# Designs tried in a protein design chat: VHH binders against p49116. Part 18

Target 1, 238 residues: p49116
Amino acid sequence: EGPLLSDTHVTFKLTMPSPMPEYLNVHYICESASRLLFLSMHWARSIPAFQALGQDCNTSLVRACWNELFTLGLAQCAQVMSLSTILAAIVNHLQNSIQEDKLSGDRIKQVMEHIWKLQEFCNSMAKLDIDGYEYAYLKAIVLFSPDHPGLTSTSQIEKFQEKAQMELQDYVQKTYSEDTYRLARILVRLPALRLMSSNITEELFFTGLIGNVSIDSIIPYILKMETAEYNGQITGAS

## First folded at step 1 (VHH)

Design eB11 (framework vhh_enristomig)
Fold by ESMFold2-Fast, scan of step 1:
Structure eB11 (fold): chain B 238 residues (1-238), chain A 120 residues (1-120)
Amino acid sequence: as target 1 above (238 residues)
Amino acid sequence: EVQLLESGGGEVQPGGSLRLSCAASGFTFSSYAISWYRQAPGKQREWVSTITSGGSTNYAESVKGRFTISRDNAKNTLYLQMSSLRAEDTAVYYCAAQLDKYFRSWGDYWGQGTLVTVKP
């Protein structure tokens, strides 16, 4: 059978809202994050193996792994997003909130720990100089995770994950032939994605969503969105 | 959809006790600080108590030593044990889910309230 991913699936280009404000605000961060989320879901929808699982399984997979996909997208697009600037602004806001005694100390600690984990993950990926092919396969490995509770068709999902792992191995062996341990260094980074809370990701990046909707509740609608509607979301046009 | 449903209010005599409950749904209850507020007739809503996700508690000076806030994460339920009740404790009591959004001090989710009346 053919490869799990094609060159089309390697292309991952985020279009940022313009201009970036002098002082970051909830709306700008939310719009940027929403574009990345839509881009990530459109990427997943474009995979024939993903479509082959059917709508119910597709929805369940993305609901289970959207935070992992989103975090990989943050790492891949960190430069385009000026992610370090966004995270620095959030940290400064949280430090001011501690000084002014406006938020609970335990919650601020949880959010700060999440930001530090996110920064550490993005820094590790940058130091490894992960390329576009490697990101595409890492996203496929987390997408086709058979171990989330409540999933159906787990044997087929596992086969697609194994295919992603095999194709990543083949790519790394051919492209980075002199670096025998590169694949191991890359794969050992993935478990950290499961330690990051989707609730805190929503708090940090999606606080500006109107109508108090959760990412979990909008996933089915994004997955059914027509190409024109999707393009409007990722480019900020309609 | 985030929902908070208060119960347990009623009429008590001065010096009496009541236990209020707040059933939460639509968010990961164990991950957030949850608070009790109250509003007496003709007055602004005032903060009563908060319990953090880690179990740390804080109280308004007027209720300290008389009220105890607690949570049951398995049941997604918040409690307020009220003792030594006074006439000034008469109010509608509200449960508030503080999602601790870093761009503001307060969450935006409130319950419908439960009435506590202290009658001599």
Scores: ipSAE 0.007, ipTM 0.157, lowest interface PAE 9.6, mean pLDDT 84

Design eB12 (framework vhh_enristomig)
Fold by ESMFold2-Fast, scan of step 1:
Structure eB12 (fold): chain B 238 residues (1-238), chain A 118 residues (1-118)
Amino acid sequence: as target 1 above (238 residues)
Amino acid sequence: EVQLLESGGGEVQPGGSLRLSCAASGFTFSSYAISWYRQAPGKQREWVSTITSGGSTNYAESVKGRFTISRDNAKNTLYLQMSSLRAEDTAVYYCAKFTRGDYWLQHWGQGTLVTVKP
């Protein structure tokens, strides 16, 4: 009845872990990425339309799109995270791995191509100067994707996606009235998100996960967390 | 649980020698390639040397002919014999094992400090 997203959904504030170490390490990168993932999932669970789909559908949707939400979050929070510094450190490590003759050239090529796609995506979003309202609706469009394999309630998901698209269009046309092609420039960026491998994202940013824990396995747990427990995790209190 | 523990660091004069050790536990040591990395103050971590499970070795250009990497699979221990040490070799030295995706080093040791001072 009301709008899909409220003004509260525009606020997206990443709290970084302890001061950035002089030398980046896998644990700092993993903690930073985990905080962004937690923030992204908490953002999704706060949407009334998302809650209305029910727990099983919520879990399936986030499992299908977490990489897209995470990548949009990386672009939105790139400055706060010093993402360019993190990616430079990863690239340096990969170059050293080539020199060591330890890794196949095909694996390194896949990972480098993923990093280049990520850098291009973040750069394109920065050039477009995407605002917080636009990011919120782009995240809603990828969250309410009815076309992932294995989903149920696809007609309701499609209706929420169409509502997100309509509200984004209304916002852009009113706010950027002089730029008649802005919406088109923004929307043509979204298909690139599906070309990026969630497995490679997990390897690059979540390597610090121990005990055979995958992002897929942790998603149901994060979605069920109480607000106080979630806040404790993102502040590093526990 | 994978654990790597470096030891053997200390102060040495230019031209001196030092032997570093890395004690490994929590995995089948003989099945993995293990590397030495180092990090000098204000600089990025740089690769120093690798030894494969089969015993093949590789070295960074800056240490070729001066450093020798070796392993003792019976003791689950990696070594780095350093000779002809230079001021530029001053760094914290880290032992590292490849884990997930075999292109990312998940497990680092705590490091051991090597200081080369006249």
Scores: ipSAE 0.000, ipTM 0.125, lowest interface PAE 15.7, mean pLDDT 81

Design eB2 (framework vhh_enristomig)
Fold by ESMFold2-Fast, scan of step 1:
Structure eB2 (fold): chain B 238 residues (1-238), chain A 118 residues (1-118)
Amino acid sequence: as target 1 above (238 residues)
Amino acid sequence: EVQLLESGGGEVQPGGSLRLSCAASGFTFSSYAISWYRQAPGKQREWVSTITSGGSTNYAESVKGRFTISRDNAKNTLYLQMSSLRAEDTAVYYCARETWGYLFKDYWGQGTLVTVKP
């Protein structure tokens, strides 16, 4: 039995749509977010432990945790995405909606609170200077969560999560030996991911999806894609 | 100023055909997904079809195989070709610019009435 993750799983490189428009629009933001989501799902599918759980379990796990994986991806890729600029553009549109009384104040408040939570999460990760190995293991911990409703093979999922936790601990203790409390500071950030609404994430970053299609409905198809199709989504080639 | 203007509605017999148009102005039409929605009397507005900026199309199950959405970016115009029309297709049809869902101010046209008479 080898390690849960290999060096291959540490590499997480987002290719942004090119050229960047002079003014950000929903299509550019949606394409950027879609590339990140596909990269995240391709990353998950490449893990041997994940593959070993079988198709039905894989689909259930990703459907339960895609928002957590996506948010971790946003934090990890915040600089390459210019995430602060994207969030500023979204806020600008929300302010216009308030002025024209298009949406209820309660809904706008919920969305603004979500953006604040996202900014706080990304800033905390940046301040901790989370590295590629740490991000890979944090993603593995949220992926192999045994406590989602409807899961089968929960004992095996729990063992993979524990393995991820142990390997993260070993890495942090070896690499950041002078910072005794680094692991605790990192892990205490994870529960906040579950407080962020997947519905609001979908509205903010995936509203350019066709018609009534939800992220939940496309996940099974993405997980079954061949390598060429995954590469097309990551680079934007169809 | 963003503007959407629907046309092409009218009265038709069951099994007939109509083509709706939506003329857009005040924004870069080619950069947005544009949708058709409809509202029957006393009912909620329902989604009918969407075409993305890249040309991908999607349809409500009730209209699949009977309706075809298309766009002409050079003319800033959206189309809905309707065939095999049924009494239940009777509604006011609206063109909508897709933005960030209901979070932001979407632009809707004023609608065009389609009446399928038995």
Scores: ipSAE 0.013, ipTM 0.174, lowest interface PAE 8.4, mean pLDDT 83

Design eB3 (framework vhh_enristomig)
Fold by ESMFold2-Fast, scan of step 1:
Structure eB3 (fold): chain B 238 residues (1-238), chain A 119 residues (1-119)
Amino acid sequence: as target 1 above (238 residues)
Amino acid sequence: EVQLLESGGGEVQPGGSLRLSCAASGFTFSSYAISWYRQAPGKQREWVSTITSGGSTNYAESVKGRFTISRDNAKNTLYLQMSSLRAEDTAVYYCATGLWDRYSPEDYWGQGTLVTVKP
């Protein structure tokens, strides 16, 4: 059969809320993160292989991997998002909480360690100069993970993951033919994504959600949104 | 509209006990960390205690072992049980919350309730 991903799946363009405020706030961070999350889910939904698995499987896969997809998206869009500035604002608020003794030292340490792991991941991807094709296939490998508990259709999911891995290998071999170790350097970055807590990601980036809804609860609704609604969320068009 | 309303203050003798309440409305109470602060006459506002959305508690060193913070999510109410009260605990007590649960400065303040500890 044809390739798992087409050239349309390589395009991943984040439109930020404008202008960026002089002093960052919860609402700006949440709006920026929500746009990236919606873009990531719209990207996944556009893959014919993903659609073929059916609604229940699609929901289960995205619930299991949204944090990995989101983190890859943060790395890919770090420049356009000014991610370093957002993380610095979060760190500044954490330092204020320490000075006021409002949080336990253990909790602050967990959150700071998460921020440092995120920074390290994004920096490693930038240093490797991961291109748009490589990001698309890494996201596909993460999306089509057959090893999450509770999944049905695991054989079909595994087939799609293997196809993503093969197409990534073919792309890297052709495009970076003189770098024999590039694929290995890229793939060893992926396990770090599973060490990052989805609960801490949600706390850092999505605390400003109206109605205090969880990401887990909104995933089925985002996956059911019409294309016009997706475009409205991504661009902020009225 | 976010509102916080404290009650339960009054006059008490040294060594006595008092229970403060804070009634919250206009936001999803169970999802936010909420704190008690106090301001003694002529002094800056001082943090006293925080309870997180998950129920974890923290206390200022001056009140550890004497004060207990708790919450009732069904009633949208925050409590501060004060025991072994001292003259230096005399202050107006405020409850406060920020929209950024874990590490936000307080955005919303109640009007306060006066606690006077005197012989």
Scores: ipSAE 0.000, ipTM 0.154, lowest interface PAE 13.7, mean pLDDT 83

Design eB4 (framework vhh_enristomig)
Fold by ESMFold2-Fast, scan of step 1:
Structure eB4 (fold): chain B 238 residues (1-238), chain A 120 residues (1-120)
Amino acid sequence: as target 1 above (238 residues)
Amino acid sequence: EVQLLESGGGEVQPGGSLRLSCAASGFTFSSYAISWYRQAPGKQREWVSTITSGGSTNYAESVKGRFTISRDNAKNTLYLQMSSLRAEDTAVYYCAAKSWEELFRYLDYWGQGTLVTVKP
């Protein structure tokens, strides 16, 4: 009967392609996002409770929540990624596309609304100064979500989610004992993750690298990768 | 030469169903994510649904539970099964294959559209 997460699960270090190019391009954005996605999948795989659910359940959970995990990762790694710079460049490009009538105005509006939601989420997390332990438990809460359609073992998933919530509560109450409402402030941020479309995230961050292959279709293969192969992906090694 | 040709549009009563088809030629259909868009009279063109090369699907909120996107790679054909049609679904429906040269710039290929009219 141990804790759901250990100190090793708190470590989340993104290694960026370097240097950032003078002009942002699809390849740099996609490479950076892919490294974050692989890091997030490797993180999930390292959790004993996740492993205990079995391959089919693991695949179903990650397919359901990869966008939430990825978005939390973007918020956590926003400074390392220079995410504000990337999003500003995308917004500028989309505004120019409106002027040139080269892409549907409705589609551009949907994408810009998604970017604004993402910016607001990342800004709120930065303002709250969310630490590494808090991010680890928030990721665990979204990973062990029992309410996605088609899941089996939902009772066990719910128990792991409740364990994540209880361990987060214990951590916050002990570490930030003077801030009685900190946990509530953190948890009310989570519903926003479900308002962000996985298709728009895929188009923003993964077009140009996997434009004709979905994240959903590659998840089972990523989850089966050996540790050395994961390390190669997240560092860009061949 | 890449071509996308929509068909299956027509007049239908509220609550009715239609199946749209998009026949693709001149490219490796199975390798592309392909989308349905629509444009109602006097309104902006809006995204309806996308299916990826791997078969993952996504839908605009207004059509969830009523429309189903699918593909047949052997026939190089995209489908949109529309049910429980409403007056607000009246639009020209377009098939589009996505370019990845630049983010959100230049959808490589658009069809000419097929008109769907929902009226009593």
Scores: ipSAE 0.007, ipTM 0.143, lowest interface PAE 9.3, mean pLDDT 83
Fold by OpenDDE, second read of step 2:
Parts: structure tokens; C-alpha cells; sequence
Structure eB4 (fold): chain B 238 residues (1-238), chain A 120 residues (1-120)
């Protein structure tokens, strides 16, 4: 069997909505997040190993790890997205909600902590200067995680994860031979992803679009979307 | 054929109220999120409000507290109740629809718009 990932899987280009408003409203934030989510799902779909698992298993995997993939995407696209500005805008919107007494004190704390964790994670990744290859492999490791409940074909998933890990190791050894501990330093960032609540992420980034519908419920629709159609719409809308 | 037809626009004084309607046909209205946009002369089109298929609503900060979006699925109609109108609300108002399958796409279905003019 060939490699898990190819150079085509390294490219991860997010196109932001245009034009950027002076004030980042909820709509803009949601649209930006939606594009990132789609891009992440599309990326997963482009992996032959992912396709080989079948539709049901694919859906289950994405449902299990979409928040982690999304967060890695935020880190990877932080500059293009102006993530700090987006997060600041979210905080401002949250402040409005606080003033309107729509959230409990405990909930406010949880949400603020989540935003902090997101920012810290992204900052940590930036400090490590993670490149496109490393992000691709990290996403693959996260995607092909066999330890989620309810998964089928767990042996195959594990095999793919191991392959991703091995390829990452080889890449780091080859590219960063002077930094013996780079691989370990990168991998130890992954646990932080699982500290983040998917529900809070959904609330922060997607409430304006999906309302009472969960990301979990729309994942099958995302995975069925045609790549060419999506690309055409993104480029045409600019 | 998908059709969206806006109506209810007109001239109104500052502080006044106006109700816009958007009649939809050619698609399953209840399955779509429907939105209002507006475009003032010489400005870019901007998002105003959205109501999801489930009935959740969202508003631009500039209209929050003054505008109310609603829908009647039985009539395939979207509404925008505007109150406390300001001169800066002067624009052509458009309705647009997006299905769940097109959640991550730009809104492709647009009406012709209805003009709202707020002037003394």
C-alpha cells in the first residue's frame, strides 16, 4: 500500500467571506466557521484511506472528531482568518448576552474558558511553527482515532492512524533532523484538543446558521456535498 | 423555478414602522433558512437577519431590537417587521433562501428587492 497522505493533502487553503465587514457580526463569524468546517470535511474526504472505510464509518469518524479537526483548522488558518479578531468579536457578543442576563454565571465562565483554551492552543501551535505537512498528519491522526465509542472497523482505523504517525515521524526526521524532540513536542499538543467542548464550539461559531440543529446532524450532508460544486461557489461568490 | 418576491417597501419618516414580505415559490420553503439583506446606494449588500427552518432568529447588530424576522410556512412567506426606522436603514431589501444541503454555500436564490426610504 502507498502512503496515507500525498502532497495533495498538504494544501489547506481557506477562503474567507468577502468583503470583511468593519464590524465582525455573527453572520460573518458563522460563515467563516462554516467554510472552515467544510474545508476540513472535504480534506478528510480526499484521503483514499478515509474513502475505503465506507460511508457509515466515515460519518461516525467525523462526528466523533469534527471539533478536533475544526480546532486544528483554526490553528492552521489563524492568520488568514484573523482568529484573534474573531475571538474578540465573539467575546464582545458574549458581553452583550451577559448584559441581557441570558447566560448564567457558570455558563459564562465555561464559555470564556473555552475561548481562552482555543486561543492558547492556537498560540502554542504558532510558537511551534507547525508546517502544512505536520498539520496534515496531525489531522489524520485525529481523524483516524480508534478510541471513539461506536466505531466500526476499528482495526483498520488503527492501522491508518499508525500509518499517519509513521509518516509524520519520517517527515519530521527528514525535514527537522537537527531537532530530535520535535515529533514529541508536536504530539503532546493533541491532548489539548480533547479538553475542548464540541457543544461550546458549536455555540460560539455556528449558532447563527444552524439554530437548534446540531453539527452532528448536518455532517452527513456535508460529506455528501460535491467538492467541485463547493469550490465553484466559493470562487464565484468572491 | 425558484422565485422570491419582496414587497412592502415604501417611504416612511424616521421613527416609523414598515413590514416587508417575501413570497417564495418553487421549492420546499420549510426546509430552508431564509434571510433578509439590504443594499444602500453606493454601499455593499449587507446581511440583516436570518430565520432558520427551525425558527431560530439572528440579527445584525445595527437592527437588533428594532427589526423582527418571522415566517409562515403555510403561506411560504417571510416577513420583516421594522420599527424605529432610521435614515441609515434606507436601502433595497432582498430576501434569500438556503437549504440545509447548501448550508455552507452562498445563498443562490435572491429576489428583486423592495425599496425602503426613510426620510423626513
Amino acid sequence: as target 1 above (238 residues)
Amino acid sequence: EVQLLESGGGEVQPGGSLRLSCAASGFTFSSYAISWYRQAPGKQREWVSTITSGGSTNYAESVKGRFTISRDNAKNTLYLQMSSLRAEDTAVYYCAAKSWEELFRYLDYWGQGTLVTVKP
Scores: ipSAE 0.007, ipTM 0.288, lowest interface PAE 9.3, mean pLDDT 87

Design eB5 (framework vhh_enristomig)
Fold by ESMFold2-Fast, scan of step 1:
Structure eB5 (fold): chain B 238 residues (1-238), chain A 118 residues (1-118)
Amino acid sequence: as target 1 above (238 residues)
Amino acid sequence: EVQLLESGGGEVQPGGSLRLSCAASGFTFSSYAISWYRQAPGKQREWVSTITSGGSTNYAESVKGRFTISRDNAKNTLYLQMSSLRAEDTAVYYCAKRDFYGSWLDPWGQGTLVTVKP
C-alpha cells in the first residue's frame, strides 16, 4: 500500500502566543506547551494507519506515548519556543522556591534532573541536525510502539512501526547517502525519551493552563475533537 | 487522577483540640509538599501550614504554637493536630498538593468543617 506518512505529516509548525512577555510566566509557558500538545495530537490523529486501529487502541497508544511525542516536539520546536529561555526561567523559580521552603528539596532535585535530561536530549537532536522528515518518522516509531502493556491490536501496531522504520531507513539512505551511520546515531537517541517522567513533564509545562486535570484524563477528549476545534487549539483561535 | 479527601472536623469548645486527616491518592505522596488551607464564613481562603517531603514545616503566624502538621507516607495521609482552638479558627479546612510554581494543581475538595463554639 502507500507510504505510512504523507508530506502533510512532515509539516509541523508551532504557532507561539504573541507577544512574548517581558518576564516569562506560568501562563505563557503552559499556553505554549498546550499548543504543542494539541499540534502533536492532531498530527497523530491525521495518520490513516492510526485511524485504522480504532478509537480504543488510539487512546491507549497516545496515553502510553504522549510524553515521548511531546518531548520530540519540544526538541523539534526548541528554537521557535526559545526553550532554553523557558527552562532557565523555571530553574530560577525552583532555586527561589528552595529558599522559601515551600517545596520538597527532593522534589526540586527530581525536577532539576529532569530539566537537565531534557536539555541533553534537545542538544543531541540539534547537533544531529534532525530534519522534518526524520522527526515525522521518529514520532511515528514512538506512536506505533507495540510493547506498551495492555495494548490490543499489537500485530497491526508492530506492522506500522516496522513500516515507519523501513521508510525512515529509505529516506536517510537516499538523502544522507555519504553518512553511512546517520540512522544508527538517530535511533539510539530514542531510548532516552522513555527515561523522562510524564508526571514531571506535566508539572513543568501544564500546571496552570490545562486546568486541574491530568493530561491522561484529557487525552480521550482531545482525540475526539472535531477538526475545527483542533485548528482553534493549534493557532489559539477562539 | 489526583484526589485529596479531608476528614476529622467537628464542633469543639474554645481551648479544645481536634485532629484533621487528609487521605491522598493518584500521585506519589512522599514526593510532594502538602498544605492545609482554611476558609472562614464570609472570608477569603487562607494558608494554614505546609509540610515538605523532607519533613520541614511552616505555619501561618495565627496558628504557630497551636497547630502541628505531620505526614504518614506509608498511609498516604496528612494530619493537622489543632490545640488551644479559638472562635477565629472556625472554618472549612482543605488540604492541597503544592506544585513547584506554588499553584493549585488539583481542584479543591469538599473540605472538613471545624466549628469552635462555647
Scores: ipSAE 0.007, ipTM 0.233, lowest interface PAE 9.1, mean pLDDT 83

Design eB6 (framework vhh_enristomig)
Fold by ESMFold2-Fast, scan of step 1:
Structure eB6 (fold): chain B 238 residues (1-238), chain A 119 residues (1-119)
Amino acid sequence: as target 1 above (238 residues)
Amino acid sequence: EVQLLESGGGEVQPGGSLRLSCAASGFTFSSYAISWYRQAPGKQREWVSTITSGGSTNYAESVKGRFTISRDNAKNTLYLQMSSLRAEDTAVYYCATPYRDLWGSEDYWGQGTLVTVKP
């Protein structure tokens, strides 16, 4: 019983690598993205309702939704990351790759479409001026999705998702009382997250992290990390 | 882990046929162009054939009309059907993607598979 999320779950603070290089490079971008990914997984682990589902269910949920959580994190942390500058650097690199015939045109088209979807999503969230409480509950709605294939405990997951939706509704109606349709405008943004390719996100942002393995393969290990190990990853300390 | 694993090589008589396979794993096979290369003893590695993600094929002039490249996206497997084999086709055959990662490249090369055409 009690609220699904506490004030500690609303706090979401990304620490960027320092110093920032004069010219953006893959190492800086991957380090920044990795910190956001670890912060996002640490956030999920800290939710009592998430812990209550058990380790196997926790792993399955995060494997299914990490790209959605990561994308919400990119939108929430867009200013701290200077995300527009990072995406511009990626676009410039892809344009140079076209000139050098390094990548197929079809592949570049898929990646450019992904970047444009990401930019559109982040712009829509910025225009709506989504606050930290709203982001926390949108992440909870995404995390507690009962409709991913292979999940067990789907009834309990659905109840936590409904609780997240109800608490978000209560917050928006009380805080933005004059904007009757704000909640609807926010919620219709969520389906777009499922249309974004996790494989393209992985290649754009995590090539330096995963090397010869996938995000799916490292998720169980990240979720088992002790708090000190998480703190090391999100701050860049040993 | 991205892997390209070649198989199907062996000894064959001139005019014979072989089918080479390349089993791909660790990436979205259907989204990438994949190529065959070969290296004969004492020579540099040469391009043999490419098939794009869309199914378009290209061949080196030395093998055109004799070799056929194909892919099975459901099995994540690339094939090279070789016919009318000649002594000069003797080489180690390598599967490789001309695609590089978005930030740079690691050429994904396997150990290769040896094709020997004995007179």
Scores: ipSAE 0.042, ipTM 0.394, lowest interface PAE 5.6, mean pLDDT 85
Fold by OpenDDE, second read of step 2:
Structure eB6 (fold): chain B 238 residues (1-238), chain A 119 residues (1-119)
Amino acid sequence: as target 1 above (238 residues)
Amino acid sequence: EVQLLESGGGEVQPGGSLRLSCAASGFTFSSYAISWYRQAPGKQREWVSTITSGGSTNYAESVKGRFTISRDNAKNTLYLQMSSLRAEDTAVYYCATPYRDLWGSEDYWGQGTLVTVKP
């Protein structure tokens, strides 16, 4: 069997909505997030191993890890997205909401902590100077996680995860031979992803677009979406 | 499904009192802030009062000292005690909650209850 990932899977180019408004609004933020989500899902779909698992298993995997994939995507695309600005805008908005007593103190705390975690994670990844290959493999490791409840074909998923890990190891050894502990440093960041609430992520980044519809419910649709359709949506072609 | 149902509206003389109720269902009422809004004929909807999940209250300046917002979590009901009513308080009163919307752009609304203050 060939490698899990190819060079084609390393490319992860996010196109932001244009033009960028002077003041970031919920629509711009949600649109940007949606594009990232779609890109992440389609990236997963482009992996032959992922396809080999079948539609049901694929859907289940993505449902289980979409928040982690999304977060890795945020980290990877942080500069292009101006993530710091986006997060600042969200915080500012929340502050306004606080002033109007629209949210409970506990809820505010939860949301703010989540934002903090996102920011810290992305900053940590930036400090590590993670490259495109490493991101691709990390995403694959996250995607092919066998430890989510309700998954089928867990043995196969585990094999794919192991393959991703091995390929990452080989890549790091080859590319960063002088940095003996780079692999470990990178992998140690993954647990932070599971500390993040998918619900809060959904509320922050997607509520403006999907309303009462959950990301969980739209994942099958996203996975079935043709790349051309996705590109058309990005370019505004209805 | 989130549902809000206002009641208690009616006609009242200036200086009179009225108590509005909002029955909530379809979500964990006690976990969310809930608010009263009102819309007078030909005017924009305006915020009246909010009570947080923790019980903190806030009021518009126009109703401060006259209106009291409260909640009964056991009954999933929001209340607005209105006193010293004025003609300018005439409006359809709505209860609303942001529920899952952290942005406040898509609040859940009731159908409203009409309050008419007229001599």
Scores: ipSAE 0.031, ipTM 0.391, lowest interface PAE 3.6, mean pLDDT 88

Design eB7 (framework vhh_enristomig)
Fold by ESMFold2-Fast, scan of step 1:
Structure eB7 (fold): chain B 238 residues (1-238), chain A 118 residues (1-118)
Amino acid sequence: as target 1 above (238 residues)
Amino acid sequence: EVQLLESGGGEVQPGGSLRLSCAASGFTFSSYAISWYRQAPGKQREWVSTITSGGSTNYAESVKGRFTISRDNAKNTLYLQMSSLRAEDTAVYYCAAGWSLYKREDYWGQGTLVTVKP
């Protein structure tokens, strides 16, 4: 009965495409997002508890929570990505589009509201100064969610989630002993992740996907990729 | 020469269902986000649903859970399956191509009338 996550699972390093463009570049955004998505799925696959649940359960869990994992990854990697600059460029583009075509107003409003929620979430995490260990366990808590429809092995999933919660509690109480309510402040941020639309996330970050496929449809294939293929996607290698 | 041609509209009773189609030609359909809009009598045109080139779908709150947008890239055709129709769904329904977050609507169809009669 070792820990749910090892030190290897705390390390989460995104390698960005270089150089960063001076203007809004959809290809740069999509490449950056794809690297983060692959890094997040490789992270999940490397957890022994996750692999113990079996391939069908693994696929169902990641399909259900990829948007939550991706959003946590955006928050964690916000500085490396210059996420605020990317979102500001998107907002400016959308505002210019509204001026040119008023019929798009309601659709653009939904996207703008999503961007606002995303910015609020990332700012909240930054203000709390969430560390790498805390991010790893928050990702584990959302990954091992037993309450998604259609899941099998829900009792085992719940046990892994409880283990993640207990290990996070132990870490926070020992590392941030001066802040009695830190864990509560962190955990109350998580429900907001489920209110963010995965479809709008796909429009914002994955609009240039080759083959015109959805994230939901590619998840089973990504989870079956060999380690070398994951490394190729993460580093941009052939 | 770009065309979007809507079909499938008609009269239906409340609680009924209709499937609208939009046949596209003259552009690379699979590369575009395609949307449904509607215009009720005396009101402004409103967005109903979008499907991206990658297949992601978004819906207006008023139709969420009742309408399903889909596409067939091999046939260059967009669909809107409408269920549990209400009087407030009465409108001319338009197909539009071009809007993603990074493109405006480039092309519009002629529209098809849907009438939900009590």
Scores: ipSAE 0.029, ipTM 0.367, lowest interface PAE 5.3, mean pLDDT 84

